# Designs tried in a protein design chat: VH-VL binders against o27280. Part 111

Target 1, 266 residues: o27280
Amino acid sequence: MDSMNVPEVLEIKRIVEESESVKTFIFSWDFRREVRPGQFVMVWDFRDEKPMSVSLIDPVRSEIGISIRRVGEFTDRVHGLSEGDLLGIRGPYGRGFELMGRDILLVGGGIGMAPLAALADEATARGMRVDALVAARTADELLFLDRLEAAGVNISTCTDDGSCGFKGFAHERLLTLEENHDMAAVCGPEPMMFQVMRILDERDVPAQLSLERYMKCAVGICGQCCLDDTGFRVCAEGPVFWSQELSRVREFGRYRRDPAGRRVPW
Key: E = the ipSAE of ESMFold2; O = the ipSAE of OpenDDE; V2 = 0.75 times the mean of E and O plus 0.25 times the DockQ between their complexes.

## First folded at step 3 (VH-VL)

Design o3 (framework fv_libevitug)
Fold by ESMFold2-Fast, scan of step 3:
Structure o3 (fold): chain C 266 residues (1-266), chain A 124 residues (1-124), chain B 110 residues (1-110)
Amino acid sequence: as target 1 above (266 residues)
Amino acid sequence: QVQLQQSGPGLVKPSQTLSLTCAISGDSVSSNSAAWNWIRQSPSRGLEWLGRTYYRSKWYNDYAVSVKSRITINPDTSKNQFSLQLNSVTPEDTAVYYCARDFDGSYYYGMDVWGQGTLVTVSS
Amino acid sequence: QSVLTQPPSASGTPGQRVTISCSGSSSNIGSNYVYWYQQLPGTAPKLLIYSNNQRPSGVPDRFSGSKSGTSASLAITGLQAEDEADYYCQSYDSSLSGVVFGGGTKLTVL
């Protein structure tokens, strides 16, 4: 048990450039520590430690991958690393996705496609039919299209600017897609996830949604990790939640919290 | 606190349909944190998972490949129970049948509550 | 035959340590959690260990689980006469898309 809380220093075996702003770092992994899609690891650059979703789980090659978007000092430093360099990895942590039924829908926005790419691999390996709606602001920010296609996933795209696929938001594109799914998994910006959840709830499609809030707080006390005024704690139960669990949370998709804990509109 | 109580016939003729029910107390069959499983046990095959039903805004079923063409697992929310139907039975289906709850853990399939078991013999 | 391999029997004396192995492959134990069940004669199986090494409330700490690669082990320390039972390991197999069990181990307390 404590072995999961001690960072293991691993060599970067391979780096895949997913886009101008996203790289996947591949490590050899001892699957004595099980990893499931939707779980995350703590990545330590020997200065700071940050949570990152696992985007590749390959027991055949004994490899895991973590996909990191360049958004700040930590991620800028990690993006500067090369094959052969070292990073500390601790985990995995959190509740991952559950696969159920035969036909599943994945809805991913931006880097939210990272944990969904790992889920797509598992679902297709189980013989499930997988439809993926991949959303981004522009075509250059669409992630994992080649990997999803290689896995046999049926892909739909949308971009806010119309540079690839449907012009518009994920929920607008979803309204034009077939309604015959046994479950959905959703990961991306909370406003996108909220709108998608509402459509899936109306279609009686149960959805699992992955919340970045949990990953910020999961390993150590992050003060009050709550979703709303009822005191429900994201860090105790996430990062993956069922849509019916989130439907009672007034804060989800409407407000976020600033560093002082105050509600701020998205 | 959660209990599963099984009922159904102990003798079924070859080619007929095996039908068993599992009554739930202390939890709801439509609980969004549980799944409801059928598992059988025979001397020749040991423990075999047959499938499960569960509610997450709508009802779902997962079935083992070995029985998928012959099996149906159905919930009954009004009676708070779930059933097993296994079609075209053969003597190889002779086993003790258990219902079991798959506890809150989503992507894990651990059975934390079991029914008492029902011995089903398939013979003329 | 069972997808997961257990020794058909194991034995020990009161107070001693006994281990029961469970061997699988990359598609089951290598990629998924392991569970252990105790079955007393004439009764339903009882969950002893979940998620490789966790104990449900009410299970004594003398029962412990571990996993290494494609294999898992159940350890019983301070063996008691009441531990005489059949023990089963369980995992999920991604290639079969289903729950899989070991063949069971009959533990005899000498």
Scores: ipSAE 0.006, ipTM 0.453, lowest interface PAE 13.7, mean pLDDT 84

Design o4 (framework fv_libevitug)
Fold by ESMFold2-Fast, scan of step 3:
Structure o4 (fold): chain C 266 residues (1-266), chain A 124 residues (1-124), chain B 110 residues (1-110)
Amino acid sequence: as target 1 above (266 residues)
Amino acid sequence: QVQLQQSGPGLVKPSQTLSLTCAISGDSVSSNSAAWNWIRQSPSRGLEWLGRTYYRSKWYNDYAVSVKSRITINPDTSKNQFSLQLNSVTPEDTAVYYCARDFEGSYYYGMDVWGQGTLVTVSS
Amino acid sequence: QSVLTQPPSASGTPGQRVTISCSGSSSNIGSDYVYWYQQLPGTAPKLLIYSNNQRPSGVPDRFSGSKSGTSASLAITGLQAEDEADYYCQSYDSSLSGVVFGGGTKLTVL
């Protein structure tokens, strides 16, 4: 109906290998359709459609990038594609991050660094001071370090196994960082985001958190993208939420949903 | 539907404080999707952004470097308005002053709603 | 003082295409979005284009924006008498940490 609700078939212009399991697919984009960091698109391989965060927004080159981790059948097929192949793109969807103040903190875990990389590009282009805490289980899962460095971002790393930077979890590393920030943006596994949010709340730093939950049905109408109690729909009202909104959701960081919709502890 | 209405004196003496208010209808001054700007316009300097105030879990202010030492922009949630105070004015501060909203739908600094403007003359 | 450079005037006849340029640097247009405003005599500016090339609801499609490198352009097709106005470009400047405007272009419809 709207141009954003109809898939546009786009040619893969370039593919960047971010890691053994992550690739960024770059497309020419008509910026008459506005795209903001933190928004997602539906990627269609002509069989299945899945939500993917936009990780590169470049109006100067008229390009967007979509970073995809290989985790299942759909993503395996997409990873098998080459430059020149076609994908359907619908969107963008959701509310994006907002930049506020002068000094910002980004906290990303694994593929959650993808939407934050786009935000970092925008923030540094606006002359903001950007500190990024990049967390992963191992050094090989740390993403976008070269892009962040090229953008002038102040980078701290941590890995669960100690293979790069601080040995430990993101929230443990954050506790050792004393610098105050005007805002924070957080994306990664929910347990990590919950712990980070609590620390930022204690420091009176407003945080925006991105919930990239799996969607199994049409945008805005599926149970898999809903939060409990409040009825928030990630694809309609998210994926970016303020920490004050998430602090009222009993499920956030504590429970996930199985295929039957039952709460299961993380 | 959103409207901005300005009020304040049109004549200020050099060295005094210029004070203007902007009343908001159809939106909340504490809306987390809006920011509230002051912009002035003079024949010699054209359009100049002065600063903004906005609410995102707490209040923020951004100020233009040229006026940063003299300017305060304050929200008033009880009256649903925001104000401009500009200290130590000189004749160079003579301008038409506008309040304006930027909205996330305009992508950050796009001023989608403007007040009617207030001519402020700085003269003895 | 204007940070972005616009021609001080432009003119056209009804039905023609007119373009208004806006030139900046890497710290503003080269790294951030461009906005355009129309100001009719005696009125406040009106947002005409945001995010380089997007139109707000109610703005006719004969107005369009574009950006390349450190420069931007506003195009008006099918020029009408009521388009006679001042036009201003706007961006954000990272070196100044603030919003910056062009000097304005007075469009005369002949």
Scores: ipSAE 0.167, ipTM 0.661, lowest interface PAE 5.0, mean pLDDT 85

Design o5 (framework fv_libevitug)
Fold by ESMFold2-Fast, scan of step 3:
Structure o5 (fold): chain C 266 residues (1-266), chain A 124 residues (1-124), chain B 110 residues (1-110)
Amino acid sequence: as target 1 above (266 residues)
Amino acid sequence: QVQLQQSGPGLVKPSQTLSLTCAISGDSVSSNSAAWNWIRQSPSRGLEWLGRTYYRSKWYNDYAVSVKSRITINPDTSKNQFSLQLNSVTPEDTAVYYCARDFEGSYYYGMDVWGQGTLVTVSS
Amino acid sequence: QSVLTQPPSASGTPGQRVTISCSGSSSNIGSNYVYWYQQLPGTAPKLLIYSNNQRPSGVPDRFSGSKSGTSASLAITGLQAEDEADYYCQSYDDSLSGVVFGGGTKLTVL
């Protein structure tokens, strides 16, 4: 049997250009290793290894997809690859999202829509009603709108500059939505997630939030993967947390850690 | 160390309400990592899932379509138990009824702890 | 009647390997975890395999599970008399929004 801790060298089967800065890399996957929305894999380019959330899970076609935003040296190198090139993949790791009730709200900011797109597919397959609030700085940075529409998701958009949908931030748009939901799932920049969490708590909607923090390694041995107040290791105990768990964490939504472990304000 | 103990009548008349209780020890009925299920077994229908109740910041219920109009599953946090009410029973509701915990949470449905079972006969 | 299809019976002799199949569709086994239960006469089902291929504490390593596409199987190696029981597979069905079981397989140790 293949070990989850040994990278499989997989061929890039297809690349989807989601935006100028985001690509989805699609691989054949052996579903004897189940993958659920909210889990992540380690992507290895034969020089460096980084955690990436799974954005497409298709057991019928035996495929997974990994959406990667170009933000640094590793992601620049991966973006330079073509169909037929090879990457190492190991995992899956972490706690996935849990689906409850019949009506779900997804709130995604930027690349945070990636794990939520996989969740949307699962929720719609289960017969749930899915509402998605998709947020970005500009219209060109809104992700997965066509895919969500094809899945039957009810979409609301907001952009900081007003170029598509509501002009403003995700939490400001959420305040104008009067829908009641059985649960919510949230992924994006921590300041956005913090504001959204507060509104959902006021509305008595249980929320699950995915933390895509800087991670040095997948095994959780590195202290840089920890949350200050609770000692939670994001790669071992997350990346998905309940809103009540995150309400106990002083750093959530206020500051982050750089690669050296120093506090950096959002 | 988690145990489920069932209680309730073994004979119910047609058109009446079947009522069973499952007492939990070694875990909390409001545990956010568990869900509490009712499953029945008959020679003609085999194993049949009826529904579940679970707590995730608020209470949720899931019910099988086949019984949804007749079934209620209720938690009782003060007694650490949950119950099944099945209305308007017919002889086809005759079965052994089990309560069970699923341990992978509300998404995954693996039943790791079962009650002892209660034979319920629906007959005049 | 059952949503998942199992053979009604299987048999083997002590020390042999026996495999019990469970067939479904893309809306159940194809998209969701598979579980296996052992039921001895007069007792509740006991969880034998979870998440396709994982064993709970106390289950002998003679029992193993696997899943491929829309089908799953339970393998028992080194068959023992004590393994004589009914075996049930279980998954979740997206189209039915509910838990589904196989019809059960009566394993006889000859």
Scores: ipSAE 0.359, ipTM 0.735, lowest interface PAE 4.5, mean pLDDT 86

Design o6 (framework fv_libevitug)
Fold by ESMFold2-Fast, scan of step 3:
Structure o6 (fold): chain C 266 residues (1-266), chain A 124 residues (1-124), chain B 110 residues (1-110)
Amino acid sequence: as target 1 above (266 residues)
Amino acid sequence: QVQLQQSGPGLVKPSQTLSLTCAISGDSVSSNSAAWNWIRQSPSRGLEWLGRTYYRSKWYNDYAVSVKSRITINPDTSKNQFSLQLNSVTPEDTAVYYCARDFEGEYYYGMDVWGQGTLVTVSS
Amino acid sequence: QSVLTQPPSASGTPGQRVTISCSGSSSNIGSNYVYWYQQLPGTAPKLLIYSNNQRPSGVPDRFSGSKSGTSASLAITGLQAEDEADYYCQSYDSSLSGVVFGGGTKLTVL
């Protein structure tokens, strides 16, 4: 048996409440299995298994963190757990972010800041300058601001309702920011990522975008994680893709796949 | 508090276009967290979802297969409203028409705010 | 015909427990959230339960929802006269790419 394909039953060491709807679950981790920002693990509650991006990577303390937004049955059950309770974890899986240059831009929407928070930690540890545009519907849904500030990240915010920072969407805020970066990393709702990608392409900034679509299978053999035109599997060839790859995908920014593989508009 | 108010004619002739509007207060039609739906109710078919419009970085529309060839749902940001146009109506389109808001998201399709309803009769 | 199947009627006496069922398939209830609506005569439906088992603010805790496999249930404990209404379940159907409703259940308080 491949040990990577068998869940390890791990104790929830700490739970951090990030917001009313988001919690970070922290586990001890054996870093003989390296984890990189942008990779995901399969989280098993002994009933269902779901992919979750890693939001904290701390080899010094031998810990990983997984930030989970309350969006469905599985996540509602996991949110009901306490420190000391058990979850199954297998992985990591997928292609993570690559760091390039000296100055980077992170653009995150809602829970999409989770994998970007892990990336910010790695980038700042390498001495890179990090600018983050953090977007959400309301101020209460902006995530990781204190963690990013503690890491030395230069933060800009926007909310749809104007309750914090710029009033409007991430791409509208990005248009008012006049800065070139060596690379960008983007994670959030696909329509947001599509608009941000277009702006970054015009500015000749190479961008990596994380597609955290629903997946039935962590090993990349299911149609639910395939992109429309290119045949890329998010769990096998992603979740991180370069903007040049995504510019050719008709589905990107318009449709997602449900568990049956049908197109569902954003 | 979010409220929806409907307006439009209650009588439409067969083959004509049915037009209804839904005015929104307490929320924006371009709210990134909402989708704006039309649903009808008749004794023979029960509750039937017709479609929705919503804004995420641009406007999107979804339509039920049964009406897709005849239906248009349009937002109007200047008036904070959205409309239904249903072409080539038949007596089978006679129903109470509701507008409703749902939460957009991977797992959210619940209709949390409803308009008052408009009875539309299709007859000569 | 409705996509989700409900009994056309249900009844109970004050103080009793009443359960209303909603049956679907793997493409709707089996994969997606279930919602319940209460409709009083002459009014629009009102959201009673969302995300299988959650209550909006103002809905009494005697209303509860549950889901198992491809079926869902609405339970009303301590039944009261004002609970007499039509009840509808709703889900999303992945194969139809659309919102689907049950046929409705007329609850009579005897």
Scores: ipSAE 0.000, ipTM 0.397, lowest interface PAE 18.6, mean pLDDT 82

Design o7 (framework fv_libevitug; at its last look DockQ between E and O 0.01; V2 from the best seeds 0.00; counts 0 for: pae E 16.7 > 2, placed apart)
Fold by ESMFold2, look of step 4:
Structure o7 (fold): chain C 266 residues (1-266), chain A 124 residues (1-124), chain B 110 residues (1-110)
Amino acid sequence: as target 1 above (266 residues)
Amino acid sequence: QVQLQQSGPGLVKPSQTLSLTCAISGDSVSSNSAAWNWIRQSPSRGLEWLGRTYYRSKWYNDYAVSVKSRITINPDTSKNQFSLQLNSVTPEDTAVYYCARDFEDSYYYGMDVWGQGTLVTVSS
Amino acid sequence: QSVLTQPPSASGTPGQRVTISCSGSSSNIGSNYVYWYQQLPGTAPKLLIYRNNQRPSGVPDRFSGSKSGTSASLAITGLQAEDEADYYCQSYDSSLSGVVFGGGTKLTVL
């Protein structure tokens, strides 16, 4: 049995190109380390270590998938890897999504669909009805549509430029959707999540939102992943929070913190 | 139809507190689909959002950074009103003050109903 | 100075099409809704456009809005004398955690 606080070096088994900017890296995984949708892992490229959400959980094939968007130096280096190359993985960490009721709404923006894709697989396997609102800037950035369709998910799309589905933001599209859900799960850009949370609260729909913050230790000790106003640690009390927990957080939807802990605008 | 009716003094001495009230008819200050804003307008700064108050399972206040140390916006559910208090005013605070509602159909920050405006002059 | 940039004035003759620009940044127009207001002399602003391009009931269809990247535009076709007013764009700015307005454009119908 290995320590979850030390990276395990794993071979990249497969790489799936989800879009021009997003790849899913698939590894063999020993499910004695249980993994839940909404949890994250720390991915180590032997130089730096970043948190990434789990997007595929497949105990039958003993596989885990991690979806990574190319946005900077670390992710550029990881995207340059091939099948057979090595990465360090530690985790999983954090609190995953809880499923309740019979009808779930997923609202995902961009790479935020990654943890929701894993949740969709679990929800459909339990026989829940799953509606997903998949948002992106352009049609080419809409993620996991084929996978969601194959799972029986009812998909609505929106794009900022109108190239696929509704032209506009996720919360705009949400206003046109049915209000019959027992719960919602939300992940994406924090300004989007703030707007979506407000609508869901007005509809009295219990919502869980997955937040992204800078992480260093991943076990709640260093405080780099803390939210203002509450002291919640994204890595320990989250990354998944109930909407009521977030409603008292002044920074949510308004600003974020960089790796040095400085306030920066969204 | 929703209407906003403003009241309050139009002349305030420097260093005193500016106080205005906005009465709501046709809607509730605690509506979970609305937020209640104060905006001011002056020739030197144009339209300037000051802040808002709203109820979503609990009360929230959002204040503009430029005035956050001096401003308070209070709801009053019993009178169906909300107020503006701006402390330590200077002549730079001279403006026409508006209350305004933003509503879900205008997507949180679109001011779909405005009060009539109150000119407040800050002068010795 | 206003966070959103508008030309201070615009003009046109009756029947003409006029556009009013509004320039912002990724923290406001680039990621948030744009709204437009018409303000007639001596009156409060009136919501003209919401959700980038939607018109409230009672707003003539000669008014239209659009957004591209960090910029937005209000178009007025078939100009009429009654369109002479000040026009303001507005968005939310995530970096300032607040509502931001343009400096306004005085439209003169010649």
Scores: ipSAE 0.000, ipTM 0.411, lowest interface PAE 16.7, mean pLDDT 84
Fold by ESMFold2-Fast, scan of step 3:
Structure o7 (fold): chain C 266 residues (1-266), chain A 124 residues (1-124), chain B 110 residues (1-110)
Amino acid sequence: as target 1 above (266 residues)
Amino acid sequence: QVQLQQSGPGLVKPSQTLSLTCAISGDSVSSNSAAWNWIRQSPSRGLEWLGRTYYRSKWYNDYAVSVKSRITINPDTSKNQFSLQLNSVTPEDTAVYYCARDFEDSYYYGMDVWGQGTLVTVSS
Amino acid sequence: QSVLTQPPSASGTPGQRVTISCSGSSSNIGSNYVYWYQQLPGTAPKLLIYRNNQRPSGVPDRFSGSKSGTSASLAITGLQAEDEADYYCQSYDSSLSGVVFGGGTKLTVL
């Protein structure tokens, strides 16, 4: 039976304001439904349903958290909710991250730090050494720094405008870091992820990359599963992909597709 | 469908290297959805996990802290097998040794297929 | 000694319900999945339950697993003579960075 495909109406237990544009909504969760870092849920406000990455997984407190950036009508409505209000949650869905070795690198851009924050919690709890490169356009858009610091993560920051940490892009900062890692996990804008992936490939560091556009594909909505310029639909279990799977996809990091299948620049 | 067949000597002298192999049929040692474990069992220590090897774009090894300085687990893709080498053995290494497959990704540690077991006695 | 604690023995009669406990801590069972293995005399362990409560193909539905806090349980309903075996729980211990097993429970069917 597909009990995961039936929405549960859950009460918002707590709201954490991560930034001016990002909030984390925390719910009680029955962990008989397994959830792991890298997976997402469908969030239903009783009008529309959107995929959101799980950013907090706490079996001890029986809680999950979902971090949502305000970017449109749906997210504006959800941001207007208060503790005690109700949302429908369905899932979890998708392929989660794997953890390998002892020393790991996380590279997150903007809201892409959300699934990586959950992964950081798990990795540090497992005694792994975690280095996180947190990138954003400006200092006020850097997410989860206090949470990562509390977990014992070694943090490097990078902003496009130089308002915090290294001035420049994530891949430029990564080039200045001489660190050996057993694996990496990457989540953020596709152009950032593409550049980071290339560097990690040269360093022989296996990378896992989380692609937001494939979240709907994982739940059987396949409009965003076109991965190459020939238009061939890739039936892969996203949103997490290995760098080897993405290194031969010509459109990855270069362009996206609109609902009609036309190429749109990043 | 998947089967593991162990081979190796049952008697090893103290200070020498214990060497066992596990031949795989019905799956590939380089499968990116499996991991290949060595576990031992003795009356004094019970079941004890020694380590695993697995392929995810490159080879990884995880080793138990108790044996990390003496252990090597190596895949052999041409023969579709993996081996255990345990250096500088002592009588405390006397046990039944099993190879086993972890059938999910590296986030999980469940072992669904086991070899037949090999009793290894460490004595002079 | 084993990191996870099981009773050394358990017993029941045919048709009875038997439960075997497995106790750990926040660094193992509290934060990670639990697995159960059945070992018949002279054979390798056989996977009975994976990820707390899932059954592999071919395992009868009278076997079930559960986890609560830092403890796990294996339940066997409709006990049969062929269930006489050693049972082991297993988890991952994050503080040890490795797989850990319980000491085993010898189940006798009277």
Scores: ipSAE 0.525, ipTM 0.783, lowest interface PAE 2.7, mean pLDDT 87
Fold by OpenDDE, look of step 4:
Structure o7 (fold): chain C 266 residues (1-266), chain A 124 residues (1-124), chain B 110 residues (1-110)
Amino acid sequence: as target 1 above (266 residues)
Amino acid sequence: QVQLQQSGPGLVKPSQTLSLTCAISGDSVSSNSAAWNWIRQSPSRGLEWLGRTYYRSKWYNDYAVSVKSRITINPDTSKNQFSLQLNSVTPEDTAVYYCARDFEDSYYYGMDVWGQGTLVTVSS
Amino acid sequence: QSVLTQPPSASGTPGQRVTISCSGSSSNIGSNYVYWYQQLPGTAPKLLIYRNNQRPSGVPDRFSGSKSGTSASLAITGLQAEDEADYYCQSYDSSLSGVVFGGGTKLTVL
């Protein structure tokens, strides 16, 4: 069996407080094991295991970061951890983002900015021009602004309540932006992604979108993350998909399946 | 204002150990936002990174491959300084040696503070 | 020999635009950020540009950095007499697992 399927017990090297509800856990990483923005890892706290996107890839420090939002029992436990504590990490898994062109647009909502932050680092490191539309419900939920700014990313913000930047949703803000890009990467609430994708398609901007689904095995065998009609496994064929691929997925932007396999509307 | 003050002998005999110290003011050697580097400069080799030490819940060291077998960089929290030891020196190790802070304030990087430099001559 | 390649010298007259190139490989500039340092005679290097094209506080906007592929460039517009110095590019080499520098460029203001 591939060694990547065995969890490695890693020490939390440091913890970055991103917001009130989001922490980035940083680990030493052997970069002989390649990791790409958009890929995810399975985080194991020795009780439960959850998929988490890689939000930091730093070959200079030999570190990766995993940003975790406090949303439930598992994440509550993880958020209670301190530097020096241990977690099990296995992966990375899934298809990451592909960079193309010279100008890239990132559109992220909430914790969806996690994989996009990593992508921003890579893109800027490569000398690409990066524009980022960062969306959140409120100003205090906007993530990675300082990080993106430091990387030279051109940031546009929008908040549902107007507490920062454009008042409204990401797709509404996007409509006000006239500039086209060579490609776009999108990650956030699925309804947001759905609307953003439509706009980008109308503008003939190639787009990649990162989906979130209930995931158990991460290795494409259990089928829990299968998308209807296509049979796409989010953990194997995704989580990053091209817009053309998602156009074939009827459930996209409409519903998802819960752990019991039931349809849950967005 | 962060300042680095270097000290140590400017003359070392071949096969002996080069030792330098860099005292830090205005920052902590154990800062989570900094890495502490040694760099040397010579006409023949230009600027050459030797290694660094930094604290992230525990101490880490990275060394250049070219000197890895001979180099030790040690922090001293009690004195808020870090040191360089280079063993078995040869005339090729003659250079101006610099300590420098690689600032990592959140996501800001760069060697933004340097020591004054110390010329170390390896000669019998 | 330096891992990153710079021209040994460059020159310009006051008010001119000069560019200094820095060439590397996929394991360094191609995949890692580039930094630039200015070194005045008898002094330690000073950080001029970080992460390809960002300026630290206090660095004039007439200094700019760019990167494409495995090459980087430092541009100085409105060249001034005080800009006469040595300039070094710096990056990280993944294959060497270490910081690497260019050989330096001596900029002369005529």
Scores: ipSAE 0.298, ipTM 0.748, lowest interface PAE 2.2, mean pLDDT 93
ESMFold2 (binder alone), look of step 4: mean pLDDT 92; pTM 0.950

